# VHH binders against CTO1 family protein C17G9.12c: the designs that were tried, part 3

Target 1, 274 residues: CTO1 family protein C17G9.12c, of Schizosaccharomyces pombe (q9uue0)
Amino acid sequence: MLYIVDFDETITTYDTIHLLAEAVNKPEEWSVISDKYWQEYLAWREALPHSTTLTSYLPLLGGSRYLEEASIKRIEKSQYFSGLSEGALDNIVQLITLRAGFVEFINALVPDLRVSKTIFHVLSVNWSARVIEQTLLHHTDLTADLLCVHANDFDFDTSTNTTNGRILARNASSLLMNSTDKVREFRRIVQTDAVSSPLNVVYIGDSPTDFGCLQISPISILMRSNQKYYDILSRFEDVQLVDISEFPVQKAVPGKKIIYTCSDWCAIQKAFLA

## First folded at step 12 (VHH)

Design j3 (from b14 with S30D S54K K64Q S105K)
Fold by ESMFold2, look of step 12:
Structure j3 (fold): chain B 274 residues (1-274), chain A 118 residues (1-118)
Amino acid sequence: as target 1 above (274 residues)
Amino acid sequence: EVQLVESGGGLVQPGGSLRLSCAASGFTVDSNYMSWVRQAPGKGLEWIGRIYTKGRTSYNPSLQSLVTISRDNSKNTLYLQMNSLRAEDTATYYCARSQWYRTGKDYWGQGTTVTVSS
């Protein structure tokens, strides 16, 4: 099984990107940046047309690129994230909690990961691949050789050994900002690992940045972090939501994508590792 | 499950005041960026303000003298105090969890309607 998994609110209990911003401890500067993004997001969201299919909805989500790029440029221009040490980033790990059942699930996978019967990737729009990796290494039996994190990361100035204020792609061809970017990198991961290994591919995510990958993955799981996203998907004419307890459904309905749903990792473990 | 339920809307006279509530469940309001947003009939969404995790607030400059955002962490509830209400403040008022910085991670309540008329 090739697992490609979102991080925030899929593996973690809460979104963690705010922890990165708060670690800088410049709340006045952050509010200027964040309020501007929020206002641009509200305008984009209001202009979003109604869609009856996931297939027609995904290009609309991709239309957010301009506001995501503008946000990253504001962050870089302000140098908001400049001057963080590796230790400052590692301290954020101590504030992160994981969703129920994840540690047990991943630790049960480790024997198969060691012999390449299973492969595990994280694919995230988060800003710190380092924090993601350190969180997983801290809480689980994973070692660095068993895990690959595809996300954004803070760039470091090697002369000062601190962050230089830029956000760069880590293990990805370019920045990961929206659903379209995650699909791009999902395909690159599958081309590399699934072609070289005859594994079924599973994508697990919780929210609209995952919807593109949920559409294209052979096995797709929505982690129900909020009922609202379940409800959005349930209204699409080309989607069929099925509780993970029914895995595997023996035959998909033509023209509809099956997306399995669950609320925790215990349910995934029962379905896949029973 | 993350849920937000607004309440306290209704009919109010011009010049009056009103306090809206937003009860949250499935997360804690003091660990998230919480926003109030409104939509007048036939208009787009208008940002009112935010309260950040450590309690700092920011407001739409056009409204800042008329509104106050607060929270009660023991009740897991966000509030919007509105004063000196005008007919143009007639709208549906939403609270939102807006901590996710990326597209599509915002969570919204169903809204509560405020009508300002004599």
Scores: ipSAE 0.481, ipTM 0.835, lowest interface PAE 2.6, mean pLDDT 89
Fold by OpenDDE, look of step 13:
Structure j3 (fold): chain B 274 residues (1-274), chain A 118 residues (1-118)
Amino acid sequence: as target 1 above (274 residues)
Amino acid sequence: EVQLVESGGGLVQPGGSLRLSCAASGFTVDSNYMSWVRQAPGKGLEWIGRIYTKGRTSYNPSLQSLVTISRDNSKNTLYLQMNSLRAEDTATYYCARSQWYRTGKDYWGQGTTVTVSS
């Protein structure tokens, strides 16, 4: 199996982006940036039309890219993250909590990854990719040769070993900002790493930014971090939600994408590694 | 399961004060950005303010003098204190778990209605 997995609230118990902001410790400046994003988001959210299918919903989600792009530009322009040290980023790792069963799952998987020479992929619209990578390397038996984090990251000045305030793509063709971008990178990963077994690709995510990947992945799992996202998917005519305990479903309903749901990584381990 | 339940709405006279509550479950309010948002009848969503994980607050400039956002971590509850209420403050008030980035990650309560009338 090839695993491509989201990070925030899929692997972690909570969203971790605020930890980056707090590492800089300029709360007044951050509030200005964050509030502007939120206000723009509210306007976008209000204007978002209803969809009856995941297929029709995804383009609408993709329309939000300008919000994230504008936010990133504001961050870069403000130089908010400029001067942040590598050490400061590394200190964030200890603040991150992983979901129950994830470590056990990964540690059980690692021997198989080594034998098959398969890489575990993390795909996230968050940054820093470094923090994500260090988190997994710190808490699990994963080694750098078995892990690839596809996410945004800070650009570093090599002379000072501090960030220059810019945000770049790491292990991605371009910045990852929304569902469409994740789909782009998902396809790229599959093209590279799943050539021999294209049907044994598993995507695991928890939120709308994952919906595109859930739609196209041969095996799709929704981590139930929020009932809201489950409810959204349950209303789509072209989606069939099934508990992971029923994996694998033998007959798919024509015209519907099966998305398995789970509450923890123990269930995933039972389904794939038992 | 993540839940937000607003309460405290009702009828109040102009010039009066009201305190709204938002009880959270399934997550801790002090580990998330929390916002108050309102929607008046026939109007769009209006941002009221936000409280950040470290306790800092920010407000809509138009409402800053009239509102105060706070939280009780022990009760996992968010509050909105409103003073000097006006007719134009009549609206359904929502609390939301908000995030800095990634559209769609927000979670809203069902709302509580405030009516300001003499």
Scores: ipSAE 0.744, ipTM 0.897, lowest interface PAE 0.8, mean pLDDT 94

## First folded at step 13 (VHH)

Design k1 (from j2 with Y101F)
Fold by OpenDDE, look of step 15:
Structure k1 (fold): chain B 274 residues (1-274), chain A 118 residues (1-118)
Amino acid sequence: as target 1 above (274 residues)
Amino acid sequence: EVQLVESGGGLVQPGGSLRLSCAASGFTVSSNYMSWVRQAPGKGLEWIGRIYTKGRTSYNPSLQSLVTISRDNSKNTLYLQMNSLRAEDTATYYCARSQWFRTGSDYWGQGTTVTVSS
């Protein structure tokens, strides 16, 4: 079975992006950048029409890409992260808390991954790929040969071990900024790994950035990190939410995508590894 | 379950002061960026200000002298202190978990209405 999993609030208990900003420790400069993003987001949010289906919602959601692009450009132009060391990023690992049951799940899965030579994939729009990778390698039995993190990262100078403040895609065809980008990379991953059976692909996510992947993945799981996202999906006419304990559902409702829901990784382990 | 509940709204005279509260559940306020936003009748959303994880605040320049955002970590509650209220401050006021670089990941309360009138 091929696992493609989101990071923030799926594997972790909270969004970790702010930890990068805090590592630089220029709160005034960061507030300027972050506030501009928020203001632009408010304008976009207000103009967003309502959707009754996931299918119609995804293109609208994807329309926010210009917000993330603008933000990245601001960050690069300001050189906010310029001079940040790899060591400083590595120190962030200890600040990250993983969801209950995740470590147990991964450790139980690792033997199978080794035998089948299957890679565990993490797909995230947040930064940094390095922090994500180091977090998983630190807390689990995963080794570098079994893990591939698809996310944005900083451009580092190997001679100085510091970043020039530029943001690049790591293990992705281009920068990952929204749900559409994740779908792009999801398809690429599935194609690359040459999965023989479509039923062997599992996507696990928690937020709207994951909705596209949840729609197209043969097996989709929503981590119930936020009731809001559950509520959004529950209102869509083309979505059927089912508790993971009922996996696999015998009959799907025609025209609806089944998305399994769970509150913890123990339930996922029971469903797939028991 | 994540929830934000605003309170403290009501009728106030011009020149008066009001303190709004936002009680959060399901997540820790101090671990997230939190914002106050308002919407006047027939108008768009207006950003008021934000408090960051380390406690720093930022404000809309047009409102900076009139508002103060704070939080009580022990109560997991966000506050908006407003002074010298004017008729144009009449609006529904919302608190929101305001994430960065993830559109659609924000969470809002139901809002509390403030009416400034003689």
Scores: ipSAE 0.647, ipTM 0.869, lowest interface PAE 0.9, mean pLDDT 93
Fold by ESMFold2, look of step 15:
Structure k1 (fold): chain B 274 residues (1-274), chain A 118 residues (1-118)
Amino acid sequence: as target 1 above (274 residues)
Amino acid sequence: EVQLVESGGGLVQPGGSLRLSCAASGFTVSSNYMSWVRQAPGKGLEWIGRIYTKGRTSYNPSLQSLVTISRDNSKNTLYLQMNSLRAEDTATYYCARSQWFRTGSDYWGQGTTVTVSS
């Protein structure tokens, strides 16, 4: 099984980006950056047309690229994330809580990972692949050779062993900022790894940045982090939501993408690793 | 179940004051970035201000002298104090929780209507 999995609110209980910003401890500078993003977001949101299908919704989500790029540029220009040590980043790991059942699920998977019977990737728009990696290594039986993280990351100055303020792609062809970027990298992961059939690939995510991957993955799981996201998907004419306890569905509705839903990793383990 | 419920709207005379409330359930207000936004009839969305997890507030510069955002963590409630109200402040006022830089992921209440009229 090839697992491709979102991080924030899929593996973690909560979004973790504010922890990165708080480690810098420059709240005035952060509010300037974050407020500008929110203002641009409100303008973009107001202009969105109504959509009745996931297929028509995804290009609209992709239209946010300019405001996501502008935010990254503001962060880099301000040098907001310059000067963080590895230790400062690693301290963030202690503040991160994992969703129920994840540690048990991944530890049960490790023997198959070691013999390449299964493969595990993280695919995220987060800004610190290091924090993602350290979180997984510190809380689970994973080792670095069993894990591949596709995300953005802080660039380091090797002479000072601190971050230099730039945000770069890690294990990705370019920055990961939105649903379209995640689809691009999802396809690269699938094409690169040994996949025996479409039924051997599963994508797990929680939010609109995952909706593109949820549409194209052979097996798609929505982690129910927020009822709003479930409600959005449930209204699309080309989507069928099914509780993971019904996996695998015997009879699909023609013209609809099946997306399985669950609230924790215990349900996934029961469905896949029973 | 995540919910945001705004209240405290109504009819007010020009020059008057109101305090709006936003009661949150299913999550902790002090652990999230929370915003007030308004929409006048037939107009677009206008941000008012935001409160951060550590309590810092920030405001739309055009409104900063007229509004104050606060919260009561023991009641899990966000407030908007508005003073010196004018007819152009007539709008539906929303509280919102936004997630980090993930477009389409914001969460909003149903709003409370404020009418400023002689």
Scores: ipSAE 0.609, ipTM 0.861, lowest interface PAE 2.0, mean pLDDT 89

Design k3 (from j3 with W100S Y101W R102Y)
Fold by ESMFold2, look of step 15:
Structure k3 (fold): chain B 274 residues (1-274), chain A 118 residues (1-118)
Amino acid sequence: as target 1 above (274 residues)
Amino acid sequence: EVQLVESGGGLVQPGGSLRLSCAASGFTVDSNYMSWVRQAPGKGLEWIGRIYTKGRTSYNPSLQSLVTISRDNSKNTLYLQMNSLRAEDTATYYCARSQSWYTGKDYWGQGTTVTVSS
């Protein structure tokens, strides 16, 4: 099984990006950046046309690129994230809570990871691949050789060993900012890891940045972080939501993509690992 | 599960004041960026302001002298105090759990209607 898994609110209980900003502790500067993004997001959200299919909805999600890019540019131009040490980033790990059952699931998976019977990747729009990695290494039996994180990351100044204010792609061809970017990198991961041996690919995510990968993955799981996301998907004519306890579905509705749903990792473990 | 319930709306005379409440459940208001947004009849969404995890507030400059956002973490409740109300402040007022980033991570209440007599 090739697992490709979102981080924020899929592995973690809460979104963690604001913790990165709070580590800098310049709240006035941050509010200027964050409020501008929120205002642009509100305008974009209000202008979205109604969609009846996931297929027609995904290009609309991709339309968010300009506001995501503008936000990254504001962050870099202001140098907001300049000057963070590795220790400051690692301290954020202590503030992160993992979703129920994840530690147990991963620890049960480690023996198969060590012999390459299964593969585990994280695919995220988060800004710190380091924080993602350290969170997983700190809380689970994973070792660095068993894990690959595809996300954005803070660039470091070699002379000071602190962040230099730039945000770069890590294990990805370019920045990961929206659903379209995740699909791009999902395809790269599958091409790399599945070419020599057919593996069943599972994508697990919780929110609209995951919807593209949920559409294209052979096995797709929506982690129910929020009823809103379930409700959005349930209205699409080309989607069939099925509780993970029914995995694998024996009779699909023609013309619909099956997306399994669950509320925690215990349900995934029961369905896949028994 | 996650729920936001606004209350405290109603009819108010011009020049009057009103405090709106937003009771949250399924998450904690002090671990999220929380926002107030309004929509006047026939108009688009207008951001009012936001309170950050550590309590800092920020406001739409056009409204900043008229509104105050606060929260009570023990009640898991967000507040919007509005003063010197005018007919143009007639709107549905929403509280939202908002993120600094990414489409679809916002969650909204059903809203509460404020009508200023004119």
Scores: ipSAE 0.648, ipTM 0.881, lowest interface PAE 1.6, mean pLDDT 90
Fold by OpenDDE, look of step 13:
Structure k3 (fold): chain B 274 residues (1-274), chain A 118 residues (1-118)
Amino acid sequence: as target 1 above (274 residues)
Amino acid sequence: EVQLVESGGGLVQPGGSLRLSCAASGFTVDSNYMSWVRQAPGKGLEWIGRIYTKGRTSYNPSLQSLVTISRDNSKNTLYLQMNSLRAEDTATYYCARSQSWYTGKDYWGQGTTVTVSS
């Protein structure tokens, strides 16, 4: 089984991206950048048409790319993260809490990963790949050879070991900014790591940025971090939500993608590792 | 499971004050960016303000003198204090959990309606 998993509120109990900004500790400057993004986001979401299918919804989600790109450009232009040390990023790890059952799941999985020489993949539009990686390595039995984090990260000046303020893709072909980008990288990962077992790919996510991957993954799991996203998916005519306890469903409804739902990682462990 | 429940709306006279509450569950308000947003009848969404995880607040410049956002972490509740209310402040007011700078993980309450009328 190949696992590709989102990070924020899928693995973690809360969104962790603000911790990066706090590490820089320039709240006034950050508020300017963040508020601008938020305002643009509000305008975008208000204008977002309703969809009756996940298929039709995904392109609309992809339309948010300009917001993300603009935000990244503002951040880079402002040099907000310039001078942030590696140590400062590493200190963020201790502030991150993981969802119930995740550590147990991973620790139970690790022996199988070693035997099969399979990598556990994290796919995130958030930052930083380093923080994500260190979090998992710190809290679980995962080792670097079993983990690959596909996410954005800071570009570092090797001479100073501080970020130069630029944001780069790590273990991705380009920056991960939206659902479309995640789909791109999902396909790349599957092409590389699931060639012999294309049907044994599991994607786990919790938010709209995951919807594309949930649609295309052979096995899809929605972490129920937010009822809103469950409700959105439940309204789509081409989606069938099923509790993970019913895994595996024997017969899918024609024309509908089965997306399993769960509230914790214990349920996932029962489904796949019991 | 994340939930937001706004309360405190109602009828108020011009010049009056009102404090809205937003009770959060499933997450802590001080670990997220929280915003107030309103929508007047027939109009679009208007951002009111935001409180950051460390307690800093930002406001819509047009409303800054009239509103104050605060929170009580012990109650896991967000507040919007509004003063000197005008007819144009009539709207449904929403609290929202918002992200700092990435896609689509906002969560809104059902809103509470404020009507300013003599």
Scores: ipSAE 0.717, ipTM 0.877, lowest interface PAE 0.9, mean pLDDT 94

## First folded at step 15 (VHH)

Design p2 (from k3 with K105R)
Fold by OpenDDE, look of step 15:
Structure p2 (fold): chain B 274 residues (1-274), chain A 118 residues (1-118)
Amino acid sequence: as target 1 above (274 residues)
Amino acid sequence: EVQLVESGGGLVQPGGSLRLSCAASGFTVDSNYMSWVRQAPGKGLEWIGRIYTKGRTSYNPSLQSLVTISRDNSKNTLYLQMNSLRAEDTATYYCARSQSWYTGRDYWGQGTTVTVSS
C-alpha cells in the first residue's frame, strides 16, 4: 500500500498553524494578518454557490486560491517569521498532539515499508514541512528514509539556521495552498512511486483541502474530525460514504465515489494491517 | 465531533444589553481561533470579532466600543457581550471556529437570533 496522508486534524488532533505564529510571539502583528484573511474568507464563503456534487464543488473550492496566496504574500511582506530559528521550530514538535492510534498504526506499518521500500507520504497545505517531519520522526518508528513530507516550509539560511521569512515548497513542484494543489502533488507522487497496482494507493484526509484527493484516490478515507465536512460530502450525489469497517466494498454504485469514513486510526489499522 | 451551540438571543429594547453564549464540544476553545459573526435579514455576513488562543481579541472597528468577546475555558464556552443595542443590531449571531489561513476549515453553530425593538 502507498499511503498519502494529510497532517492537520488527520494525523494531529488540531490545526497546528497557530503554533508557528506563537513561536514568533508577535500576537498583534499576527492578528492583523490573520484577521485580514478571515475577513476576505468570509466574503468568499458568502459568495460561494451551493453544489450538489463533489465534482462541481471542487472547482468552486479551488476558487479561493487567491485568498491563500494573498495571505502568504502578506506574511512574507511583513517579515513576520523573519529571524525564526530552526530550534524554535523544533520546539513546536512537543506541542503537537497526534490522534489516537496513529503511532500504533505507523509502528505496525514500518516493517512493511522497509521490506517493500515504500515511502510514507504526508501531503499538507500547512507549515512547516520541517515541523511535520520532525513530529513524525519524534513520535513514531519512522526514519527519514521512509518518510516524505510534501508541504510548505520556510527558507532557511544554513549558515545562521534562521529563516528570511519566505515560504517555499518542500518536495512539491510549487506552493501548496488548496485542494487543487494537493491533487497536483498527489498525481505526481503516484506517478513517481510507480505503484504496481492502482488499488494500492490510499489517501487519508479530513477537510475540504483533501476532497480533491479523496475523489481521485483508488482508496479514500475521510477522518471524521469535523461533522461539517462529513455532512458536506454526505449531501453530494456522486459520493457514497461507507464506514471503514465495511472495507472493501465489492461493488460501487455507478456514478458514485466510495469514501470510507473512520473516527480513529485503530479502525484503519484493522482494515489494512490486520 | 466538533459542535458549536449558540444561545442567549431574544428580544431586547434599544439601549439594552445582551450576552450571547457559544458552547463548544469536540475541541477546546482556547486551542482555536474563535469568532463571532452576524447576519442581518437580507444582508451579508458581518464580522464582529475574534479571540485568539492566548486570549488576544480583535474587533470590527465599527463595533469595537459595543462588544466584548471572552471565554470560559473551564466551561469551554465563548461569550459575546453586547451593549447599547440598536435596531440595526438585529441579526442572527453565529460563533465560528476558524483557522488563520485555511479555506473551508471554519465551523459554525446554528446561530441565535437577536431582535432589537421597542
Scores: ipSAE 0.800, ipTM 0.917, lowest interface PAE 0.7, mean pLDDT 94
Fold by ESMFold2, look of step 16:
Structure p2 (fold): chain B 274 residues (1-274), chain A 118 residues (1-118)
Amino acid sequence: as target 1 above (274 residues)
Amino acid sequence: EVQLVESGGGLVQPGGSLRLSCAASGFTVDSNYMSWVRQAPGKGLEWIGRIYTKGRTSYNPSLQSLVTISRDNSKNTLYLQMNSLRAEDTATYYCARSQSWYTGRDYWGQGTTVTVSS
């Protein structure tokens, strides 16, 4: 099985972006940046037309690029994230909690990962691939050679061994900012790993940045972090939501994409590793 | 299950004051960025203000002197105090979990309606 998995609120119990900002400890400067993004987001959100299909909804989500790019440019211009040490980033790991069953699931998977019977990737719009990696290495039996993280990351000044204020792509062709970006990188991962290894592909995510990957993955799982996202998907004419306990569904409804749902990793383990 | 329930709306006279509440469940208000947003009839969404995880507040500059956001972590509840209300403050007021940086990760309550009228 080729696993491609979101991080925030899929592996973790909560979104972790604010923890990165808090490590800088300049709350007035942060509020200026974050409030500006929120106001631009509100304007964008209100302008969205109604959609009855996931297929028509996805291009609308892709339309957010301009506000996501503007936000990253403001962060870089302000130098907000300049000067963080590796230790400061590693301290954030202690504040992150993982969703029930994830540690057990991934540790059960390690023997298959070691012999390449299974492959595990994280695909995330998060700003620190380092924090993602250290979280997984700290809490699980994963070793660095068994894990590949595709996300954004803070760039480091090697002479000072601190962050230089820039955000760049790590293991990705360009920054990961929205659902369209995740689809781009999902396809790259599958083309590389699934072609050279005949593995079934599963995507696991929780939120609208995952919706594109949920549409195109052969096996798609929505982690129910928020009833709102379940409700959004349930209204689409081209989506069929099915509890993971029914995996694998024998017959799909014609014209509908099956997306499995669950609330924790124990349910995924029962469905795939039983 | 994540839930936000606003209350405390109603009819108020111009110049009056009103305190809105937002009861949260399924997450903790002090671990999230929480916002108040309003929508006047026929108008777009207007950001009122936000409270950050460590308690810092920020406000729409046009409303700063008229509103105060606070929270009670033991009750997992967010508050909006509004003073010197005007007819143009007539709107539906929403509480939102707005910590997420990327599109579509916000969560909103159903709103509570405030009418400022003689």
Scores: ipSAE 0.651, ipTM 0.883, lowest interface PAE 1.7, mean pLDDT 90

